# VH-VL binders against Small ribosomal subunit protein uS13 (rpsM), part 1

Scores and structures below are computed, not measured.

Target 1, 118 residues: Small ribosomal subunit protein uS13 (rpsM), of Carsonella ruddii (q05fk2)
Amino acid sequence: MNINICGVLISKKKNIVFGLTKIYGIGYSMSLKICSKIENFKNKKFKDLTNEEKAKIENFINKINVENNLKTIIKENFKKKLNLNSYKSLRHKKKLPCRGQRTKTNAKTRKKMNHEII
Unless a header shows other numbers, all headers, positions and changes below count from the first letter of the chain; Kabat numbers aren't used for antibody chains.
F, E and O stand for the ipSAE by ESMFold2-Fast, ESMFold2 and OpenDDE, each averaged over both directions (binder to target, target to binder). V2 = 0.75 x the mean of E and O + 0.25 x the DockQ between their complexes.
[cut] stands for letters that were removed.
The coordinates of atoms that the task and the answers printed are left out; those that the model quotes come from them. Centres of patches stay.

## First folded at step 1 (VH-VL)

Design a1 (framework fv_clesrovimab)
Fold by ESMFold2-Fast, scan of step 1:
Structure a1 (fold): chain C 118 residues (1-118), chain A 126 residues (1-126), chain B 107 residues (1-107)
Amino acid sequence: as target 1 above (118 residues)
Amino acid sequence: EVQLVESGGGLVRPGRSLRLSCTVSGFTFGDYAMSWVRQAPGKGLEWISFIRSEAYGGTTEYAASVKGRFTISRDDSKNIAYLQMNSLKTEDTAVYYCTRDYYDFWSGYSDAFDIWGQGTTVTVSS
Amino acid sequence: DIQMTQSPSSLSASVGDRVTITCRTSQGISSALAWYQQKPGKAPKLLIFDASSLESGVPSRFSGSGSGTVFTLTISSLQPEDFAAYYCQQFDSYPLTFGQGTRLEIK
């Protein structure tokens, strides 16, 4: 049987580290980093994931996708002599999260380091 | 293996310049922010400078003690981070460490220096 | 600047002891704190990040706790290799700042 992770169908019998490499843009090293937050990840298969663990994986993938999309846009604009105003407009680009991902509370989120791009 | 190797330290007179290099291997250098941290003989750690990846604009930050005198930079094609040190003072005498800024994907912000080089010694003396 | 004060500045302990080191910040930093271990003549090593998250490869006898302005590093059962200097560091705002360090010495 299959599990849906951010729109990608992966066999529930597959190890989570190797299974996540099926998702576009996720290689082995990135998958290992994602899975390192899951208890006993080296021996865990998708069938053994709790709903909370699945949500954590989906949240992380969505965060990577948002970051990578933003980085690509920033790089393109930098090559074209980006001005400071263009970064602020990029903040309004929101992608819908993967199924099962909850909106994280912004209370207590450290946002100071994100502002150095401005 | 993830590794940072510093070079360029030495003995230099006050008012002179020195350039430190940090050669990186074992990870995708361009994806990480990098910092320099120093430690004076027998003293604690002092963060001195930070540079973000080029994707985030290569923005830099400096401790007040070095602002205007030191410049951090990076060459992603060579996997090298640099610290250009101008107008050196005796108080700049320290071991200089290059560090990799750990990106915490759960919070989206850096919250540690997870890999450190062995350090290079800079002695500023007349 | 955020001031970081560690206590004690030094302590003597025996193998098997439970050791605690405290880090206090001059303003709230949420959980934006890391702990490092440094042995003589060596570079620092990351132990704890985000106040309580254990770095991969670090023994489980190390733990971190706290939030806001008061943080603690605990070693539940001290081993010979744990005699070292320990530093806390905040990642809340620039400039990034370290505590003055705590020297852990053998009795």
Scores: ipSAE 0.000, ipTM 0.542, lowest interface PAE 13.1, mean pLDDT 78

Design a10 (framework fv_clesrovimab)
Fold by ESMFold2-Fast, scan of step 1:
Structure a10 (fold): chain C 118 residues (1-118), chain A 125 residues (1-125), chain B 107 residues (1-107)
Amino acid sequence: as target 1 above (118 residues)
Amino acid sequence: EVQLVESGGGLVRPGRSLRLSCTVSGFTFGDYAMSWVRQAPGKGLEWISFIRSEAYGGTTEYAASVKGRFTISRDDSKNIAYLQMNSLKTEDTAVYYCTRDLEYSSGWYDYFDYWGQGTTVTVSS
Amino acid sequence: DIQMTQSPSSLSASVGDRVTITCRTSQGISSALAWYQQKPGKAPKLLIFDASSLESGVPSRFSGSGSGTVFTLTISSLQPEDFAAYYCQQFDSYPLTFGQGTRLEIK
């Protein structure tokens, strides 16, 4: 039926290039750029995506959104990788909902191991 | 099909220069960061250089062993990444691999999902 | 630089065995670790990224675990094609560094 990509419900029957254009701020050119990271993307539908391919798409969209919000800071960080550990740490600390069911899987892991921390 | 093909390796004397090329196909080159990783005979892997996509500033990084002698660059119009190697030393003898970094890994996730076949550089007198 | 130490440096095993390779880092790297397989005369191949994510096309008998400073690569039931060298790599900070490698050999 539908797949959730970064909070947007898209039909699993849609081609991934055209389907991503439904996300606010993603036009055809940007969608094509994102999808170019997926093998055989021109003929691929959302129903054919592996969990890894979905994660790659979501990670790229999230990175674009983060960079739009922190434009100057991101550019400064890319001059030299000195501050990159801060962003990696933030990635692990922030629950990136854009990653679909990753939060659900993490919750199960935390439940099983929660008493070890507490 | 993703392909990375290295060229330019060979036998060269110490103090000389050599330029390696990495021609890519099967993906949008300009969207990806590129790295060079080398392996000396019978030894392990050593990352030597990285260049980000132009979308993220095209910035470069180098291992201390090559900094000041090697220069990484890219020509997105030709789908080629380069490694200019100056002042070559015998310890630079290795197989040099060109490798792809996904765009979302530029600056955050520098791991290598596709590797070329490698090109051999031998530095000896 | 972040130092990467693999153990063991070499391991002899039989087809069907469960094999584990450990990678230790000199400082915390969260989950910023990848594992590669390399066969003689061939380029390395990505197996695992972000400590525990299996790369597409890699058999499910391979798995990764760990965080911080200690990581493991496990092969649950060794196959003939798995005899190779294995390398861990951190991407927490520059310079990017690899472990010294683990050679998996036929017992």
Scores: ipSAE 0.000, ipTM 0.539, lowest interface PAE 13.5, mean pLDDT 79

Design a12 (from a1, 13 letters changed; framework fv_clesrovimab)
Fold by ESMFold2-Fast, scan of step 1:
Structure a12 (fold): chain C 118 residues (1-118), chain A 126 residues (1-126), chain B 107 residues (1-107)
Amino acid sequence: as target 1 above (118 residues)
Amino acid sequence: EVQLVESGGGLVRPGRSLRLSCTVSGFTFGDYAMSWVRQAPGKGLEWISFIRSEAYGGTTEYAASVKGRFTISRDDSKNIAYLQMNSLKTEDTAVYYCTRDEITIFGEDYYGMDVWGQGTTVTVSS
Amino acid sequence: DIQMTQSPSSLSASVGDRVTITCRTSQGISSALAWYQQKPGKAPKLLIFDASSLESGVPSRFSGSGSGTVFTLTISSLQPEDFAAYYCQQFDSYPLTFGQGTRLEIK
């Protein structure tokens, strides 16, 4: 039996950290950041997620919008010239806008940002 | 666990070339931008070049002092960043550091280079 | 290019002192600034990112403040291991630029 996370079918028997890496644009480090907000995440399988925990994971993924927008942004960014001599504009390109929502940072190597989850 | 290791430095005469390598481990290399920063003996830090993640265009930037002579590149399949240094000058003598620059996908700005290698020494002399 | 001026260029202080290093920029950079510590023969270490955010593993005696064109790094109670050079760096525009550095000597 499978669970649907942002359009991707994942076995309910799979560990949540490794299972989320099946979603396009989510590597192991990103999955750890997403799952760090779930109690006992290292030992938790999708079948054991509460509705609240599932919603938290889906909300986080939707805010980065990895399925649709990442593919589009990657393709378009390869074609465009960068006209702004600005580090900020280059960094902002990695924000990957979500529909109707702004994304927020969860930086694992920066403790000050650990509680800034979206 | 997270580690950057530079290699390829050495002694070279003016006008020659060197290629520096930065081998990374302990993180997903393709998710991060990388920079090269140098430090001449007894002097301060100088940013040299930057390369974005290939997922976000692999765009590059250079300091004016090296523009046209140095080329930054990356090979995500090997987890290596490179700095190709051509037409070397005496003033290029420095310790060259590879740095990780974290660009997040969640939209908050982060300004800092959080992981540095130990550096590789380049000496340009006649 | 954005010019970065650190003051003082060097200072000597006693253990337990509160020390402040200032970084001034030739144009506004919002909060696009980081502070680094470098000990002799070693690579720099990030202390503060985004002008005021403490990097993981850095002692709480270090703090950063400021926005726009004036920034400060403060060490609230100087320890012997704080003997080092300190650098600010701007991330507002290319080329990225560093301050000239401040050498801190513990008497």
Scores: ipSAE 0.000, ipTM 0.525, lowest interface PAE 12.9, mean pLDDT 76

Design a13 (framework fv_clesrovimab)
Fold by ESMFold2-Fast, scan of step 1:
Structure a13 (fold): chain C 118 residues (1-118), chain A 127 residues (1-127), chain B 107 residues (1-107)
Amino acid sequence: as target 1 above (118 residues)
Amino acid sequence: EVQLVESGGGLVRPGRSLRLSCTVSGFTFGDYAMSWVRQAPGKGLEWISFIRSEAYGGTTEYAASVKGRFTISRDDSKNIAYLQMNSLKTEDTAVYYCTRDSDYGGDSFYYYGMDVWGQGTTVTVSS
Amino acid sequence: DIQMTQSPSSLSASVGDRVTITCRTSQGISSALAWYQQKPGKAPKLLIFDASSLESGVPSRFSGSGSGTVFTLTISSLQPEDFAAYYCQQFDSYPLTFGQGTRLEIK
């Protein structure tokens, strides 16, 4: 009747893509990415999952949670510093990266943070 | 208590290798960049190497004086930073300090200097 | 590489004196400068960051000023524990560089 995925009870009759959106922090697009690793995922229901497939889904969700927690910590530390020293905000906007090389991944992270402080 | 403890220093002949370790406690090691700074007897401070948080790619930088001979690394599971020193020269004789290099110490983040330092470990390179 | 020049290289002073140390950079670094204190046989300690911001736990007699290429560390009323070496450091670009140091000695 119900299956437990990372502490969340989901009906075994639900399609896996839509069912995973019940988990906090997982929207439709993220659910699609997770489920894309399961064969025939668009028509698969939780009742049809193997134990291996269930474990794979749970591992992916745990990885996402770790990454999101780190992003939250970094964002809060940055906001705290900006509130105490507004000149640092101007320096960061004019001079990022402050040290060393910038990668495309870093540029995307920076774009998100900049949107959140305006 | 926030603490950095260096180890691995000693007396070594020119051309040999040493590995320095820096064990950290009292903060979340994986959140910070780490640097090594050295000081030759009676001389000033020289920045040697830097490693970013693994979450931001673990990017490394080196001073020209050590590039190609020294390698900085980290083991976040053990809270240890390392400096592998190869092809040692007499001019590498110094006290080596491990430092916490501000929040994350890399691209897109606030940097304000090296706020925590270990007590240093002495490396003597002589024949 | 950004070259850092401190002046004076050494300074003699008495307890209660006002002491000023200058750091000059070979190119503009905005406010990307820190000051460190090092007592004999000890590791350096961060005093000032972002040219003028006092690090937590550092006495208010220490202050920093400047931007661009000229920076100053001031101790308003020198105490016995302040006799030490002082270093400026830029964090504008790699490689990170330090000034050659200023040794503050008892007169």
Scores: ipSAE 0.000, ipTM 0.535, lowest interface PAE 15.3, mean pLDDT 79

Design a16 (framework fv_clesrovimab)
Fold by ESMFold2-Fast, scan of step 1:
Structure a16 (fold): chain C 118 residues (1-118), chain A 124 residues (1-124), chain B 107 residues (1-107)
Amino acid sequence: as target 1 above (118 residues)
Amino acid sequence: EVQLVESGGGLVRPGRSLRLSCTVSGFTFGDYAMSWVRQAPGKGLEWISFIRSEAYGGTTEYAASVKGRFTISRDDSKNIAYLQMNSLKTEDTAVYYCTRGDEWLVDYEYFDYWGQGTTVTVSS
Amino acid sequence: DIQMTQSPSSLSASVGDRVTITCRTSQGISSALAWYQQKPGKAPKLLIFDASSLESGVPSRFSGSGSGTVFTLTISSLQPEDFAAYYCQQFDSYPLTFGQGTRLEIK
């Protein structure tokens, strides 16, 4: 028995913390941060997850995906500026989101991520 | 411009009900989570309730002080958020503010826009 | 619930002074903190979000810093219109919680 989290099939018998580590780009520490928003997360398995709690997890994963994609776009755009006499924003470019969830994070969250680029 | 306008407040006796409305303009209402925050006379701010957009299932959260008595809802076709307040107590006396969430994550809510507030007084 | 402690509860300062308000949380919240200003008889207004990001339209004399459990709001050069109450708010976990507020009184 499996549950679909952002396109990844995870056994419903797995603990939510360890199960999320199956998703590309999510390690143990990130999984802990995501799951810390869920009551009793250390003892909770996907089979015990409510639809609301699933939505919380998917929203956070989507934010991470959007922020990582934005970092990549900003870095690529910076490299292009070295060869172009122009500036172009790629803020609206998105990679596939969690099913049924919004892909956008607000401009302020994106601005915070900008200071992490070289 | 972004505007939130609350209505429905008033003086009511303990045990009665009131429904607050928040009519919004200047943004795409259905894309945002909405919250109610209250402030008792001369006191600080207290978050009461939250409702997610339909894209996030329209799910709701409540402060323990109001859980089971208050219900938040929304009508995206009319750009209105509601707070149904049942079994009112004297400690519910406050100015009630309608607020817009500026973050897409359900647990990452800070409020970029606030209405002017509507006063609810619960007194015998 | 995450408890929010603001200090001081009130302060009085002169125009041109540097003013600092502190917010402490009972649990680590990373940078999930906002600051609001509330003038008498009016709704609160967002000043700072994500601990240090200045909201559009807010004067640059306002700044925020901190992470984890200790945060500060600083007004570098106090103006008469800054007479107000200031509140911190965490949005790391439900229920969302506010500090008890700091009343800034201009001398």
Scores: ipSAE 0.000, ipTM 0.533, lowest interface PAE 14.2, mean pLDDT 78

Design a18 (framework fv_clesrovimab)
Fold by ESMFold2-Fast, scan of step 1:
Structure a18 (fold): chain C 118 residues (1-118), chain A 125 residues (1-125), chain B 107 residues (1-107)
Amino acid sequence: as target 1 above (118 residues)
Amino acid sequence: EVQLVESGGGLVRPGRSLRLSCTVSGFTFGDYAMSWVRQAPGKGLEWISFIRSEAYGGTTEYAASVKGRFTISRDDSKNIAYLQMNSLKTEDTAVYYCTREYDSSGYYFDAFDIWGQGTTVTVSS
Amino acid sequence: DIQMTQSPSSLSASVGDRVTITCRTSQGISSALAWYQQKPGKAPKLLIFDASSLESGVPSRFSGSGSGTVFTLTISSLQPEDFAAYYCQQFDSYPLTFGQGTRLEIK
């Protein structure tokens, strides 16, 4: 009855646009953008997703999560540096891709997560 | 008004170098990825390079046609994006456009929503 | 690289006509496609993003449809200012690629 999308269990009966809003950090507008990459998404439920479509959704969520995490790390680093007159190294934070993400995409996201910005 | 203004184009001989600049106003430059797109006379559009904001690590990508010869960079304190063009070839003759990569979510999947008016680069003997 | 093919490469039309331009991709790109309009001597202007989303300020006579490998830009009632070149572009993967363009000419 449930499908696992990037570690989140979602009812297979839900429309994909509304169902993805169950994932933390994904509101309706973001879900609509993710789902717009799927053919006939407005009327599609999770039970009707192909394995390829599921992988596409997971790849976009991974990309969003990697970029959000990187931006958060950068913000935290700059906040600490601004408050203290001392050099601080960025602590690297790794994000594992969701199941179904392509190898080259995984390599690209790992590279972005490990960027030195100071 | 949101504007991108390119400069630095001109006539150069093959093998020489040229640096293009893109001066940005009307939005928070540091929040956006920037690209360069070129158009040869009478031809279509060709994407050549991309740079993410410094907030996202300043990562870059290049089209195969320019990889190793061109370098994209940015200076967020001055609101300028640059394209350093080395080892120029006659095939590099084009109008070069600076573009903002539109992504209302910040995640690389929308469009180029703002374009400069272009600067002409002519590579000829 | 993802190859983008537009059809037709050129077409002639009259004011008031319905015009359709097709873009085909060499591999599936879901809805990661934008359409641009370019007038002579000017920079391209964004019309449509995510295959079917109308950019703010673009007239409602423009619409986009399609997903996967076949996409269409439609102008429902052609106006004099619509005579221009039109380009599709994919945002699925790097390198980013454009179609070869469609020239829309009067008459």
Scores: ipSAE 0.000, ipTM 0.543, lowest interface PAE 12.7, mean pLDDT 77

Design a19 (framework fv_clesrovimab)
Fold by ESMFold2-Fast, scan of step 1:
Structure a19 (fold): chain C 118 residues (1-118), chain A 123 residues (1-123), chain B 107 residues (1-107)
Amino acid sequence: as target 1 above (118 residues)
Amino acid sequence: EVQLVESGGGLVRPGRSLRLSCTVSGFTFGDYAMSWVRQAPGKGLEWISFIRSEAYGGTTEYAASVKGRFTISRDDSKNIAYLQMNSLKTEDTAVYYCTRDFEYGSGSYFDYWGQGTTVTVSS
Amino acid sequence: DIQMTQSPSSLSASVGDRVTITCRTSQGISSALAWYQQKPGKAPKLLIFDASSLESGVPSRFSGSGSGTVFTLTISSLQPEDFAAYYCQQFDSYPLTFGQGTRLEIK
């Protein structure tokens, strides 16, 4: 079976550290940081997560997405534009809050944030 | 221009060791994971090993067929990835490709490949 | 390990034909599937990633579709340079695995 984490389907048999790397913007080191808040995380699979632990993970991801969006607005540079090749697929290019959010609603939220800060 | 150049292939006897090198240019090596993929004569592709950049922990993965015999490593200061092959068997005979890995989800796919180096394990 | 089965193993076609190659997985992989082209004596080249995303520089006649356990690579109008071997690869979990390959030959 699969579990839904922030709109991404991940096999419940996967280790939580490696499974979270399936989410756009989450590499191995960030996944380790997120998972370090969960007891026995190095040996834990998604099938073993409690609802509380799942919520903690989703809240952390949401916080990271909000922080990254703010940094992107404030600090524009040419290197980021040249890194478009790093984003070959838009499918996993999601810098959106995961808890209580939908694609259309998230787009509105992001647009408002851009207008307010810039 | 992205380039991956493998070297170190050759003819070796069973039980011996060989080290392959992969020298890369045209991108920031330390931003990418690397893999080795092999292809036996007339056969398909087999992924054998993976390594993350040093900045992301340098963690490794191995196919069961080579686990305990092969070691993947890298030197990010020199832009070189290595494959140390010990206790070689005739079934290790293949063209060995070095790849640049795009980590995506729980694994990786290979967006650039070297031209390959041939390893022949024969008596 | 996730087993990958391609069909057909070989296919003969003519220039201008529409060609489809199927890849089936032993367990669900969502969209974690890539397609590669390999010409004789050459290294493989990435065509498609994330099941349906076209790699930069790859002709638009190539397309990918599918999710879960069944995936398809389509070439809408076969060109002479397309006669090659094609491989699917899953990247949902380690070990990374490839299909056995499909050889596309001139009729």
Scores: ipSAE 0.000, ipTM 0.543, lowest interface PAE 14.7, mean pLDDT 79

Design a22 (framework fv_clesrovimab)
Fold by ESMFold2-Fast, scan of step 1:
Structure a22 (fold): chain C 118 residues (1-118), chain A 125 residues (1-125), chain B 107 residues (1-107)
Amino acid sequence: as target 1 above (118 residues)
Amino acid sequence: EVQLVESGGGLVRPGRSLRLSCTVSGFTFGDYAMSWVRQAPGKGLEWISFIRSEAYGGTTEYAASVKGRFTISRDDSKNIAYLQMNSLKTEDTAVYYCTREYYDSSGYPDYFDYWGQGTTVTVSS
Amino acid sequence: DIQMTQSPSSLSASVGDRVTITCRTSQGISSALAWYQQKPGKAPKLLIFDASSLESGVPSRFSGSGSGTVFTLTISSLQPEDFAAYYCQQFDSYPLTFGQGTRLEIK
């Protein structure tokens, strides 16, 4: 069977550290940071993950994606002020949020971040 | 494009040795695990050996039929995987295919997305 | 080792027919199964991975299904180029193992 992590299908037989490197933008070091909060992560496979552990991984990935998207927005706004013609011709793709994210538990944090850019 | 080319096959007498090579192009060789799969004349496929990328220690696995006689290795600077075959038996007669593991840099075996065209090894007295 | 049994071992069919090949495993492998096609004198070619995912470039008439211990490969409307041998492979655990193969022959 495969498991779906943030829209990416990963074999359940894979070790969680190595399997997460399949996700775009996640290298070995970042995968280690994500997995470090899971008990016995060095020997754990996706098939052995609890629903709670899966949610923790997905929430961490979403947090990284939110921070990277915010940095991109700020940078593009600055660039737009310098060269409006260049910005108008570019298509910017937004990183999709992970499935299973608990928006209610993160509402306070997202409100603070949104206040800074709005 | 992705290409795997095997070489080194031939006719050899029982008890002797032979080394196969697999030269690859079109992908970052060092990021992938490599396997050897063989097929005896008129028979099915048999996985025989696997080597992980050097990022995951370059560790190896072997089928019971070849363990202790065959050694898989790789040279990432040359984009070549090797299979050293010692103490050859008539049962080792087969076409030997070099294959690539699907998952990039995973270190764990999966299915084979690319295969070479094969090299023939005949062990006969 | 995980034993893989394909049925039938050989099958005769006509162009346009619907063909189904079954693969059974000696223990559960979830969806860790791939299907390969092999034509005479050629290397195997990946068709299906993760039991049901179609490899890029493979015609949509090929489909895979199943999980656990029973899997099927279906060709919805046989074409002349589909007469070949078909192999299933498990990648749940070492050693990696293949089914014995199914020969698809023209009737």
Scores: ipSAE 0.000, ipTM 0.530, lowest interface PAE 16.3, mean pLDDT 78

Design a24 (from a1 with heavy chain D101E Y102S Y103D D104F F105W W106S S107G G108Y S110D D111E A112Y I115Y; framework fv_clesrovimab)
Fold by ESMFold2-Fast, scan of step 1:
Structure a24 (fold): chain C 118 residues (1-118), chain A 126 residues (1-126), chain B 107 residues (1-107)
Amino acid sequence: as target 1 above (118 residues)
Amino acid sequence: EVQLVESGGGLVRPGRSLRLSCTVSGFTFGDYAMSWVRQAPGKGLEWISFIRSEAYGGTTEYAASVKGRFTISRDDSKNIAYLQMNSLKTEDTAVYYCTRESDFWSGYYDEYFDYWGQGTTVTVSS
Amino acid sequence: DIQMTQSPSSLSASVGDRVTITCRTSQGISSALAWYQQKPGKAPKLLIFDASSLESGVPSRFSGSGSGTVFTLTISSLQPEDFAAYYCQQFDSYPLTFGQGTRLEIK
């Protein structure tokens, strides 16, 4: 028996901590952090998850994936701008945030601003 | 301008109950997780409870020292967070601070506190 | 539970001094650490988050560094308003825990 988490099939018999590591981009440390935010997680298995808890895990993973994709795009754009003979390098010579704190901080700030206004 | 205002503190005898309130303004309350942090006289800070936003299920966490005695809750229509304190002990004597979790992720990632209320004093003595 | 140990517990310093406070954790927390300042009779104020990110409105003389199990808060040139208690906090896992605090006093 399997459960589908963000397109990945995981055995319902697995601990949620170890099971989440099957998802691309989720290592043990990140999985443990995600799971520590779920009540009574220590020995909880996927078969014991409520639909609500499953949705929360999926939302968190989707947000991680969105951030990682954004970091990848920023790194690719920065590499392109380092090409001395490209029109893009000549016209848009500037530092772009690569993977790191500033990109994450800016994303959080925008989200907080939107929530406070709306 | 973000504001958190605690109320409901006072002097109470051991074994009794007290309810603290935290009224917030200046942000969309329903989008943020909230915590209570206390500080005993002359001592350091102790995190006691956390509640996620209703958008993320409104789930709660508690420090072992208060588990089973305290209940955190929220009323998003009134912009108020609550801490119901039952079976109070003299060791619960402290200033209680209401705090906003900094991360829009609602407790899934970054539980540090960007805004704090002024605090309300709870004294438990016979 | 993750135990947080600050050193020193107290120190005396003069205006203009460079001051460093250390926070050690009983297990690795990556960069999941925040620093707070608390003045007598006041609520704590966030200074640093994610180990090294300066909170908006906090003077640039404050900085944080470290990862894993050892973290430092540095004040590069101490000002009169900086005499306060300082606390580190981990948010790697529940329960959330604070260091015992460091009291910074006028020499």
Scores: ipSAE 0.006, ipTM 0.563, lowest interface PAE 10.2, mean pLDDT 79

